# Ledger of designs, part 25: miniprotein binders against q6w4x9r395to579

Target 1, 185 residues: q6w4x9r395to579
Amino acid sequence: GHCSLEGGSFVTTFDARPYRFHGTCTYILLQSPQLPEDGALMAVYDKSGVSHSETSLVAVVYLSRQDKIVISQDEVVTNNGEAKWLPYKTRNITVFRQTSTHLQMATSFGLELVVQLRPIFQAYVTVGPQFRGQTRGLCGNFNGDTTDDFTTSMGIAEGTASLFVDSWRAGNCPAALERETDPCS

## First folded at step 19 (miniprotein)

Design sj14
Fold by ESMFold2, fold request of step 20:
Structure sj14 (fold): chain B 185 residues (1-185), chain A 89 residues (1-89)
Amino acid sequence: as target 1 above (185 residues)
Amino acid sequence: SRLRKIAKVLYWLAAVLLWEAERAFEAGNFEEAFRLAEEAGELIEYAIKLAEEAIKEGDTDPQTEELLKKAEKLAKEVERFIAKVAEEL
């Protein structure tokens, strides 16, 4: 299964459902019992322009009871708050430079993250088949049915991206905006 | 500067951990809430130190001052939350 976070704040779920949102927060991309030690993958979005509704991906975070890995658009990689040089390896996670423009976090538990640093900071999440029907978050539930990919953190299937995205906030932050209102003139 | 860039990462992580602590508190898991909040406090204190060090070393980017203000605000929020959790322990 493949989930992507691309320029313009576009997301494509594991079931290939596309959507867009604008928010300044950390969001849960993926939770699953298949991730060891209560692992979760998260994405950080911040302002990228003049308006608060112009936002972009600035970092990806992997949290578990063992590791707290952050990979930022500035190519800062930390674990448990300590900066690391690449390649960086733990018992079940390896972070390395895949190409001059891409970093990769490879794991022994079926999660792979590829981060494009340039020209635009983007992220690509791949999970093995053991994750089918076992995921929650912005990347959807990976059940082969796009109609319920917008399932909130409370278990409610929504018809719009905004309520779905806001439910997956991992922080006290403003609600996501799907479209900027232009009050000019 | 690299110090500012690292401090920003620590700030984001601390904010996430505070949020997790608040969810644990809401669920009645007060020991977990306290542990997460203490970790958030340690990270944000370190972020403040790095941001201050960056300024001292000549980082004049306005983003660094903005980050320091945000980090100091978060540190106060973490401190208030720790006090709140301690009442339940």
Scores: ipSAE 0.786, ipTM 0.893, lowest interface PAE 0.8, mean pLDDT 87
Fold by OpenDDE base, look of step 19:
Parts: structure tokens; sequence; C-alpha cells
Structure sj14 (fold): chain B 185 residues (1-185), chain A 89 residues (1-89)
């Protein structure tokens, strides 16, 4: 499954459902029993301009009981709160520079993350087949059905992206805004 | 400044940890809530220190001051939460 966060406010789920939202919060992208030690992948969105519609992805966070990794445009911060030089390695996770503009987080448990740092901060999440039907968050449920991708954290199917996205907030933040825009435009 | 950038990352992480702590608390996992909150506290305090250091070194960007204010607010929230959790231990 492939999930993408592009253009600052566009998301394509594992089931290839595209949607757009504007929010300034941290959101759960991926939760799954397949992630060890209660692991979760999260996305941090912040204001990129004056308008409420000017929001963008600014960081990706992987958080488990053992690992804390934040990949931002400028810094990679790990468990002890220190910025690290790459490559950074833990037991199951390696973060390294893939290209001059791309970082990669490789894992031993079927999660891969590629982050484009410039010119636009974008993220690409890949999960193995073992994750099928076992994922939750903004990346959807990876079950081959796009119609139920907007399932909230409480298991309720929503018709709008804003309510769906809001349910996956990892903090107290303002409500997300939905705009109907083609993510390919 | 680099210090501000790191501080901001730590702020984001601390906020997430506090959120997870709150969820743990709601689930009745008080020990986990406490652990997470303590970690949040450490990170946010470090963030504050970095932001202050940045200012001391001449960072005059309004974003740094804003971050400092937000971080201080979050630190207070974490402290209050820790106190709340401690009552349940």
Amino acid sequence: as target 1 above (185 residues)
Amino acid sequence: SRLRKIAKVLYWLAAVLLWEAERAFEAGNFEEAFRLAEEAGELIEYAIKLAEEAIKEGDTDPQTEELLKKAEKLAKEVERFIAKVAEEL
C-alpha cells in the first residue's frame, strides 16, 4: 500500500482515495497492530501563510514505546531530543539520506517512509501486504475499498474529509477545513 | 536559527506525548500516562531552554518569541496533568 502527502494539503490513501484538507495539528497517519511497540506514524501540519487555507506538512513523526523520530525540513530529532547526523540507526529503524533532497526511513517491520524535503515538504508511506485491512489513520484502512476510507478513530464512516481528519488529531487543535480540489492540479 | 528549529520540533513532540498521556489516563493506564507526561515535560523544558538561548544569542525572529510563549504554555499544561495523574497513582 502507498499513501502520499503532497502539495502541502493533499492526501492519497492506501486505497488510492485522494482528498484535501487544511489543518494545523498533528494527525495520525498510520496505526496498525503490525507496527511494533504500539508504533504510529504521524504528520505535523502548520500554517504556511496568513489564510486558514494556507497550511502545509512540516514534519513526520514516528512514535513507539521505544522510538521517537521526527523528520522535519531542517532537522531530524530522535529519542533524547537531540538532532542527529544521518544515518541514524536503531534496532529496527534506519533513517538515511536517499538523495540531496530526500530522506528515507527504512524499517524491519514492513514500513517505509520517503520524505521529500525540498522544494515542498512531502511524504510517501509504503506498507507491506501484511498491513492489508489492518491500518487506521489518514492513510485509510488499506482494504481495497475507497468508500470506507473516511472511517474515524471511533469506527464511524464519515462523508467529509474534515470530520474524518479531525477524528485523527493527536492534540488539541482547531478543526480542519475541507476543500474540494483535485490533488493532481 | 537552528536552535529555534530544534525547539519547534521538540515542542511538536512534547504536545503529542501529552496527548498520548491523556489518552492513557482516560484508559485507566495511569503509570503509562505518567511516563508519557514526564517525557513530555522533559522535552518541553528543553525546547524552552533552546528557544531562550536562541534569543540570547540574538535571534530576533518573532517566531522564536511565539514559540517560547507556546512552549511555556504547554509546559504548564504538562505540569498540571502530571499533578492530576499523580493523584491516581
Scores: ipSAE 0.686, ipTM 0.867, lowest interface PAE 0.7, mean pLDDT 93
Fold by ESMFold2, fold request of step 20:
Structure sj14 (fold): chain B 185 residues (1-185), chain A 89 residues (1-89)
Amino acid sequence: as target 1 above (185 residues)
Amino acid sequence: SRLRKIAKVLYWLAAVLLWEAERAFEAGNFEEAFRLAEEAGELIEYAIKLAEEAIKEGDTDPQTEELLKKAEKLAKEVERFIAKVAEEL
């Protein structure tokens, strides 16, 4: 399964459902029992451009009881609050420079993250087939059905991206703007 | 500066850990809430030190001062939350 976070605040879920939102917050991208030590992948969005309503991806965060990895738009990589030089390895995670413009986080548990640093900070999440039907968050539930990919943190399938996205906030943040949160409208 | 860039990352991580601590508190997991909040406090104090050092070393970017203000506000929120959790232990 593939989930992408691209310029213009576009997201494409594991089931290929596209949507767009604008919000200044940290959001849960992916939770799954397949991630060890209560792992979760999160995305940080902040204001971009001159419009107060436009936001963009500024960092990706992987949290577990063991690791707290942040990869930022500024090419800062940390684990547990300590800056790291690449390549960086733990027992089950390796972070390295894939190309002059891309970094990769590879893991032994079926999660892969590739970030594009330039020209625009973008992220690409890949999970193995063991994750099918066992994901939740902004990347959707990976069940092969796009009609329920907007399932909230309370398990309610919503018809709009904005309600879905707001439910996955990991912070006390303003609600996402409805005007540009649904690419199908 | 690189110090400002690292401080920004620490700020984001601290904010997430405080949010997780608040969720643990609401679930009645007071030991976990305390542990997460203390970790957030350590990260945010380090972020503040790095932002202050960046300014001392000549970082004049307005984003550095803005980050320092946000980090000091978050640090106060973390301190208040730690006190709140401690009452339940």
Scores: ipSAE 0.810, ipTM 0.910, lowest interface PAE 0.7, mean pLDDT 88
Fold by ESMFold2, fold request of step 20:
Structure sj14 (fold): chain B 185 residues (1-185), chain A 89 residues (1-89)
Amino acid sequence: as target 1 above (185 residues)
Amino acid sequence: SRLRKIAKVLYWLAAVLLWEAERAFEAGNFEEAFRLAEEAGELIEYAIKLAEEAIKEGDTDPQTEELLKKAEKLAKEVERFIAKVAEEL
């Protein structure tokens, strides 16, 4: 299964459902019992321009009880708050430079992350077949059905991307109504 | 500067860990909430240190000052939360 974060604001789920959102927060991309040590993958979005509708991906975060890996737009890679030289390897995770413009986080548990650093910071998430029907978050539930990919953190299927995305916030962020408004004058 | 870029990463991570600690607290997992909050506190204090050092070394980017303000606010939130969790231990 493949999930992508492109152009800073576009997402395509594991079930190939595309959507776009505008928000400045950290969001849960992927949670699954297949990730060891209560692992979760998250995305950090911030303002990228002058309007509130201009937001982009600035970092990807992998958290577990063992590792807290951050890969930033500025090419900073940390684990547990400490900057690391690449290639960086733990028992089950390796982070390395795939090409001059791409970094890769490979794991032994079926998660792969590829980050494009230039020209635009983008992320590509790949999970093995053991994850089928066992994912939640912005990348959807990986059950082969796009109609319920907008399932909130409380298990409610929503018809709009904004309500779905807002439910997956992980942090203190501006009120959703203020973030989602874009009045024209 | 590189110091500002690292400090920003530490700030994001600390904010997430505080949020996780708050959820653990609401679930009654007070030892986990305390552990996460203390880790967040260490990260945010280091982020503040790096942001201050960046300014001293001549980082004039307005984002560095804004990061420092946000980090100081988060540090106060973490401190208050740790005290709250400690009452339940």
Scores: ipSAE 0.803, ipTM 0.909, lowest interface PAE 0.7, mean pLDDT 87
Fold by OpenDDE base, fold request of step 20:
Structure sj14 (fold): chain B 185 residues (1-185), chain A 89 residues (1-89)
Amino acid sequence: as target 1 above (185 residues)
Amino acid sequence: SRLRKIAKVLYWLAAVLLWEAERAFEAGNFEEAFRLAEEAGELIEYAIKLAEEAIKEGDTDPQTEELLKKAEKLAKEVERFIAKVAEEL
């Protein structure tokens, strides 16, 4: 499954459902029992301009009982609050520079993350087939059905991206805004 | 400055940890809530120190001052939460 966060406010789920939102919070992208040590992948969005519609991805966070890794748009990589030099390796995670503009987080448990630093901070999440039907968050449930991707953290199917996204907030932040724009159109 | 950039990361992480602590508290996992909140506290205090150091070194970017303000606010929130959790231990 491939999930993408592009253009500052566009998301494409594992099931290839595109949607757009504007928010300034941290959101859960991926939770799964397939992630060890209660792991979760999160995305940090912040204001990029003056208007409420000017929001963008600014960091990606992987949290588990063992690691708390942050990769920011400023090329800051930390684990457990400590800045790290690349390449950096933990027990089952490696963060390294892929190209001059791309960082990669590789894992031994079927999660891959590629982060594009410039010109826009973007993220690409890949999970193995073992994750099928066992994912939750902004990246969806990876079950091949796009119609139920907007399932909230409480297991309720929502019709709007705004309510769906808000349910996956990992912080005390304002409500997200929805715009019906297809990034592929 | 790089110090500001690191401080920002620590701020984000502290905020998430506080949120996780709150979820743990709601679930009745008070020890876990306390642990997470304490970690959030350490991170946010370090973020504040880094931001202050950046300013001392000549960082005049308004974003640094804004970060410092937000970090101080979060630090107070964490402190209040720790006190709340401590009552349940």
Scores: ipSAE 0.806, ipTM 0.914, lowest interface PAE 0.5, mean pLDDT 94
Fold by OpenDDE base, fold request of step 20:
Structure sj14 (fold): chain B 185 residues (1-185), chain A 89 residues (1-89)
Amino acid sequence: as target 1 above (185 residues)
Amino acid sequence: SRLRKIAKVLYWLAAVLLWEAERAFEAGNFEEAFRLAEEAGELIEYAIKLAEEAIKEGDTDPQTEELLKKAEKLAKEVERFIAKVAEEL
């Protein structure tokens, strides 16, 4: 499954459902029992301008009992709060520079993350087939059905992206705004 | 400044950890809640120090001051939460 966070506010789920939102919170992208040590992948969105519609992805966070990794545009911060030079390696996670503009987080448990640093901070999440039907968060449930991707953290199917996204907030923050737009715009 | 950027990341992480701690608390997992909250506390204090250092070194960007203010607020929230969890241990 491939999930993408592009253009600052666009998301495409593992089931290839595209949607857009504006928020300034941290959101759960991916939770799954397939992630070790209660792992979760999260996305941090912040203001990128003066208007409420000017929001963008600013960081990706992997959090588990064993690992804390934050990939931002400028820094990679790990467990002890220190900025690390790449490559960074743990037991089952490696973060390294893929290209001049791309970082990659490789894992031994079927999660891959590619982060484009410039010109726009974007993220691409790939999970193995073992994750089918066992994912939750903004990336959806990876079951081949796009119609149920907007399932909230409480297991309720929502018709709007805003309510869906808000249910996956990882913090106290303002509600997200929904805008369905052409991804090519 | 680089220090501000690092401090911002630490702030984000601390906020997430506090949120996770709150979830653990709600689930009755007080030990986990405490652990996560303590980690949040350490990170946010470090963030504050870095932001202050940035200012001391000449970072005059309003965003740095804003970050410092937010970080201090979060630090207080973490402290209050830790105290709350401690009562359940």
Scores: ipSAE 0.556, ipTM 0.819, lowest interface PAE 1.0, mean pLDDT 92

Design sj22
Fold by ESMFold2, fold request of step 20:
Structure sj22 (fold): chain B 185 residues (1-185), chain A 89 residues (1-89)
Amino acid sequence: as target 1 above (185 residues)
Amino acid sequence: DRLRKIARVLYWLAAVLAWEAERAFEAGNFEEAFELAEEAGELIEYLIKLAEEAIKEGDTDPQTEELLKKAEKLAKEVERFIAKVAEEL
């Protein structure tokens, strides 16, 4: 299964359902019992222009009880708060430069992350077939049916991306629909 | 400007850990909440030092000052949360 985070805050779920949202927060992309040690993949979005509709991906975070890996748009890679030189390897995770413009996080547990650094910071999440029907978050539930990909953190299927996305916030930030900014900010 | 870039990453990580600490507290997992909040606080102390050093070295990017302000605000929130959690231990 493939989930993508592309410029303009576009997301395509594991079931190929596309949507867009605008928010400045950290969001849970993927939770699954297939990720060891309570692992979760998260995405950090921040404003990229003068309005709330101009937000972009600035980092991807993988957290578990063992690892706290951050990969940023500024090409900084950390684990547990310590900056790392690539290639970087833990017991189950390897982060390396795939090409001049792409980094890859490969794992032994069926999760792969490819990050495009240039021209725009984007992320591509791939999970093995063992994840089928066992995912939650912004990347959807991977059950082959797009109609329930907007399932919230409370298990409620929503009709709008905004309510779905707001439920997956991993931070103390305003709801996207309730977010207001000065046009000049 | 590597110091500012690292400090920004530490801020995002600290904010997530602080959020997880609040979730643990709400679930009644007070020892876990305390440990997560302490880790967040340590990251914030480090990133503040990095941001201040970046400014001292001539970093003029307005994001550095903004990051420092956000980090100091988060530090106060984490310190208050730690005190609250300690009351439940």
Scores: ipSAE 0.805, ipTM 0.903, lowest interface PAE 0.7, mean pLDDT 87
Fold by ESMFold2, look of step 19:
Structure sj22 (fold): chain B 185 residues (1-185), chain A 89 residues (1-89)
Amino acid sequence: as target 1 above (185 residues)
Amino acid sequence: DRLRKIARVLYWLAAVLAWEAERAFEAGNFEEAFELAEEAGELIEYLIKLAEEAIKEGDTDPQTEELLKKAEKLAKEVERFIAKVAEEL
């Protein structure tokens, strides 16, 4: 399964459902029992322009009881709060420069993250087939059906992306704002 | 400045850990809440030092001062939370 964070505000779920949102928060992209030691993948969004609705992806975070990896748009990679030089390897995670413009986090547990650094910071999440039907978060539930991909953290299927996205906030932050017109979306 | 860029990352991580500490507290997992909050506090202390060092080295980016203000606010919030959790043991 493939989930993507593109164009600063666009998400495509594991079931290929596209949506967009504007918010300044950390959000849960993916939770699953398939991730070891209570692992979760999260995305950090922050203000990126002059308008109140301009936000973009600034970092991706992988948290577990063992590792706390952050990969930022500024090419900073940390684990457990310490900056690391690439390639960086733990027992089951390797972070390395895939190309001059892409970094990759590869794991032994079926999660792969690729971040594009330029021209715009984007992220691509790939999970193996063992994750089918066992994911939750902004990347959806990976059950082959888009009708329930907007399922909130409380288990409620919502009709709008904003309510769905707000339920997956991992921080004390404002609710997503109503969309403002953006001609380059 | 690399120091500011690292400090930003530490801020995001600390904020997430503080949020997780609050969730653990709400679930009655007081020892977990305390440990997460202490870790967040340590990250905040370190990032504040990095941001101040960046300014000393000539970083004039207003984002650096903004980050420092946010970090100091979060530090106070985490300190209050730690005190609250500690009384639950």
Scores: ipSAE 0.816, ipTM 0.911, lowest interface PAE 0.7, mean pLDDT 87
Fold by OpenDDE base, fold request of step 20:
Structure sj22 (fold): chain B 185 residues (1-185), chain A 89 residues (1-89)
Amino acid sequence: as target 1 above (185 residues)
Amino acid sequence: DRLRKIARVLYWLAAVLAWEAERAFEAGNFEEAFELAEEAGELIEYLIKLAEEAIKEGDTDPQTEELLKKAEKLAKEVERFIAKVAEEL
């Protein structure tokens, strides 16, 4: 399964459903029992301009009981607040520079993350087949059905992206705005 | 510039931890809530130091001052929360 966060406000789920939103919060991208130690992948969005529609992805966060890793455009920071030199390695996670503009987080538990740092901060999440039907968050539920990807944190299927996205907020933030546009535009 | 950037990242992390602490509290996991909140508090203190250091080194970006203000606000919220959780331990 492949989930992408592109163009600052576009998301494509594991089931290949595209949608767009504008928010300035941290959102849960991926939760799954397949992630060890109550692990979760999150996306941080912030304002990129003056208007509410000017928002962009600014960081990706992986949190578990054992690991706290934040990948931003310029820095990789761990739980103790230290900016680490790459490659950074824990028991199950390795963060390294893939290219001059891309970082990769490799794991032993079937999660892969590629982050494009420039010119636009973008993220690409890959999960193994063992995650099928066992994921939740902005990346969807990876069950092969796009119609139920907008399942909220409470397990309710929503028809709109805004309510869906808001349900996955990891903080006290303003409500997200929905604008359905072609991700290729 | 680098110090501000690190401080900003730490703020995001601290905010998430504070949120997780609240969720833990609501679930009745008071010990976990306390630990998460304390960790958030420590990060906030650290990021404040970084931001202040940046200013001392000549960072004049208004975003740094804004970050400090936000961090201080969050610090107070976390402190109040810690006190609340402590009553349940």
Scores: ipSAE 0.563, ipTM 0.823, lowest interface PAE 0.9, mean pLDDT 92
Fold by OpenDDE base, fold request of step 20:
Structure sj22 (fold): chain B 185 residues (1-185), chain A 89 residues (1-89)
Amino acid sequence: as target 1 above (185 residues)
Amino acid sequence: DRLRKIARVLYWLAAVLAWEAERAFEAGNFEEAFELAEEAGELIEYLIKLAEEAIKEGDTDPQTEELLKKAEKLAKEVERFIAKVAEEL
């Protein structure tokens, strides 16, 4: 399954459902029992301009009982708040520079993350087949059905992206705004 | 500029840890809640120091001051939460 966070506010789920939202919070991208140590992948969105529509992805956070990794445009910060030089390696996770503009987080448990640093901070999440039907968060449930991707943290299917996204907030933040627009527009 | 950038990243991490602490508390995992909150508190203290150092070194970006204000607010929230959790231990 492939989930993408592109263009600052566009998301494509594992089931290939595209949607857009504007928010300035941290959101759960991926939660799954397949992630060790109660792991979760999160996305941090912040204001990129003065308008409410000027929001963008600014960081990706992997959080588990053992590992805390924040990948941002300029810095990679780990468990104790220390900025790390790459490559960074733990028991099951390696963060390294893939290209001059791309970082990669490789894992031993079927999660891969590629982050494009420039010109736009974007993230690409890949999970193995063992994650099918076992995922929750903004990336959806990876069950091959796009119609139920907007399932909230409480297991309720929503018809709008805003309510869906808001349910996956990892903090006290304002409500998200939805805009279903063509990514090519 | 680097110090501010690091401080900002630390704020994001601290905020999510504080949130996780609250979730742990709601689930009845008081020890975990306490540990997460303490960790958040430590990060906040550290990022505040970094931001203050940045200002001292000549960072004039208004975002740095804004970050400090946000961090101080979060610090107070975390402290209150820690006190709450401690009552359940």
Scores: ipSAE 0.586, ipTM 0.831, lowest interface PAE 0.9, mean pLDDT 92
Fold by OpenDDE base, fold request of step 20:
Structure sj22 (fold): chain B 185 residues (1-185), chain A 89 residues (1-89)
Amino acid sequence: as target 1 above (185 residues)
Amino acid sequence: DRLRKIARVLYWLAAVLAWEAERAFEAGNFEEAFELAEEAGELIEYLIKLAEEAIKEGDTDPQTEELLKKAEKLAKEVERFIAKVAEEL
C-alpha cells in the first residue's frame, strides 16, 4: 500500500483515494497492530500563509513506546531533544539521507517512509501486505475499497474529508476545511 | 535560526505527547499518562530555554515570540494535568 501527502494539502490513501483538506494540527496517518510497541505515524500541518487555505505539511512524526522520531524540513529530532546527525539508527528503525532533497525512514516491520524536503515538504508512506485491512488514519484502511476510506477513529464512515480528517486529530486544534486546491501548490 | 527550528519541532512533539497522555488517562492508564506528561513537560522546559537563547543570540523572528507564548500555555496545561494524574496514583 502506498499513501502520499503532496502539494501541502493533498492526500492519496493506500486504496488510491485522493482528497484534499486544510488543517493546522497533527493528524494520525497510520495506526496498526502491525506496528510494534503501539507505534503510530503522524503528520504535522501548519499555516503557511494568512488565509485558512494556506496550510502545509511541516513534519512527520513516528511515535511508539520505544521510539519518538520527528522528521521536519531542516531537522531530525528524537525525544531527548537533540538534533541527530544522519544516519540515525535504533533497534528497528533507520533514518538516512536518500538524496540531497529526500530522507528515508526504513524499518524492519514493513513500514517505509520517504520524505521530500524541497521544494515542497511531502511524504510517501509504504506498508507491506501484512497491513492489508489493518490500517487506520488519514491513509485509510488498505482494504481495496475506496468507498470506506473515510472511516473515522470511532469507526463511522463519513461522507466528507473534513469530518474524517478531524476525527484523526492528535491535539486540540481548529477544524479542518475541505477546499478545492491545486495539487501542485 | 537553528535553535528556533529545533524548539519548534520539540513543541510539536511535546503537544502530541501531552495529547497521548490525556488518552492514556481516559483509558485508565494513569502511570503511562503520568510518564508521558512528565516527558512532555521536560521537552517544553527545554524548548523554552532554546527559544530564549535564540532571542539572546539575536533572533528577531516574530515566530520565536509566538512559540514562547504557545509553549508557556502548554506548560501550564501539562502542569495541571500532571497534578490531576497524581491524584489517581
Scores: ipSAE 0.587, ipTM 0.832, lowest interface PAE 0.9, mean pLDDT 92
Fold by ESMFold2, fold request of step 20:
Structure sj22 (fold): chain B 185 residues (1-185), chain A 89 residues (1-89)
Amino acid sequence: as target 1 above (185 residues)
Amino acid sequence: DRLRKIARVLYWLAAVLAWEAERAFEAGNFEEAFELAEEAGELIEYLIKLAEEAIKEGDTDPQTEELLKKAEKLAKEVERFIAKVAEEL
């Protein structure tokens, strides 16, 4: 199964359902019992400029009880906050540079992440067939049915992306009113 | 410049760990909540040092000061949360 984060704000789920959203937050991209040590893959979005597109992807985070890896355009950072030179290897994860513009995180548990660092930060998530029907998050549920890919963290299938995406927020995100900069009420 | 970029990445990681700590607390996993919150706090202290050093070295990008303010706010939230978790241990 393939899930992609492209063009700053576009997502295509494991079941090939496309959508777009904007938000300044970290979101749960993928959770699954197939990921060891309660692992989860997350995506970080932040403001991207003055265009109609208000946010874009800036980092991907892999977290488990044992591994904490953040991949951004400029840095790979791990458990104790150290910026790492690549290749970086743990017991079941290897992060390495494929090309001058692409980085790969390979794992022994069926998750593979390819990140395009330039010209625009993009991410491509691949999971093995053992993940079928066993995923949650922005990448959908991988059950072959696009009509329920917008299933919220409460288990409710939504028809639009906004409620679905908001339910998967993770992290201490600014409130919507804090993002407004109107100087006078 | 590089100091600001590293500090920003540390902020994202710390914010996620703080959020995970809150979820662990809500689930009754108080030891896990404490460990995650302590880790977040350590990352925040380090990133604040990096952001302050960037400013001292002449980084005038407004993103650096914005990051420092966000980090200091998060630090206060994490410290209060740690105190709350400690009462349950």
Scores: ipSAE 0.655, ipTM 0.839, lowest interface PAE 1.4, mean pLDDT 83

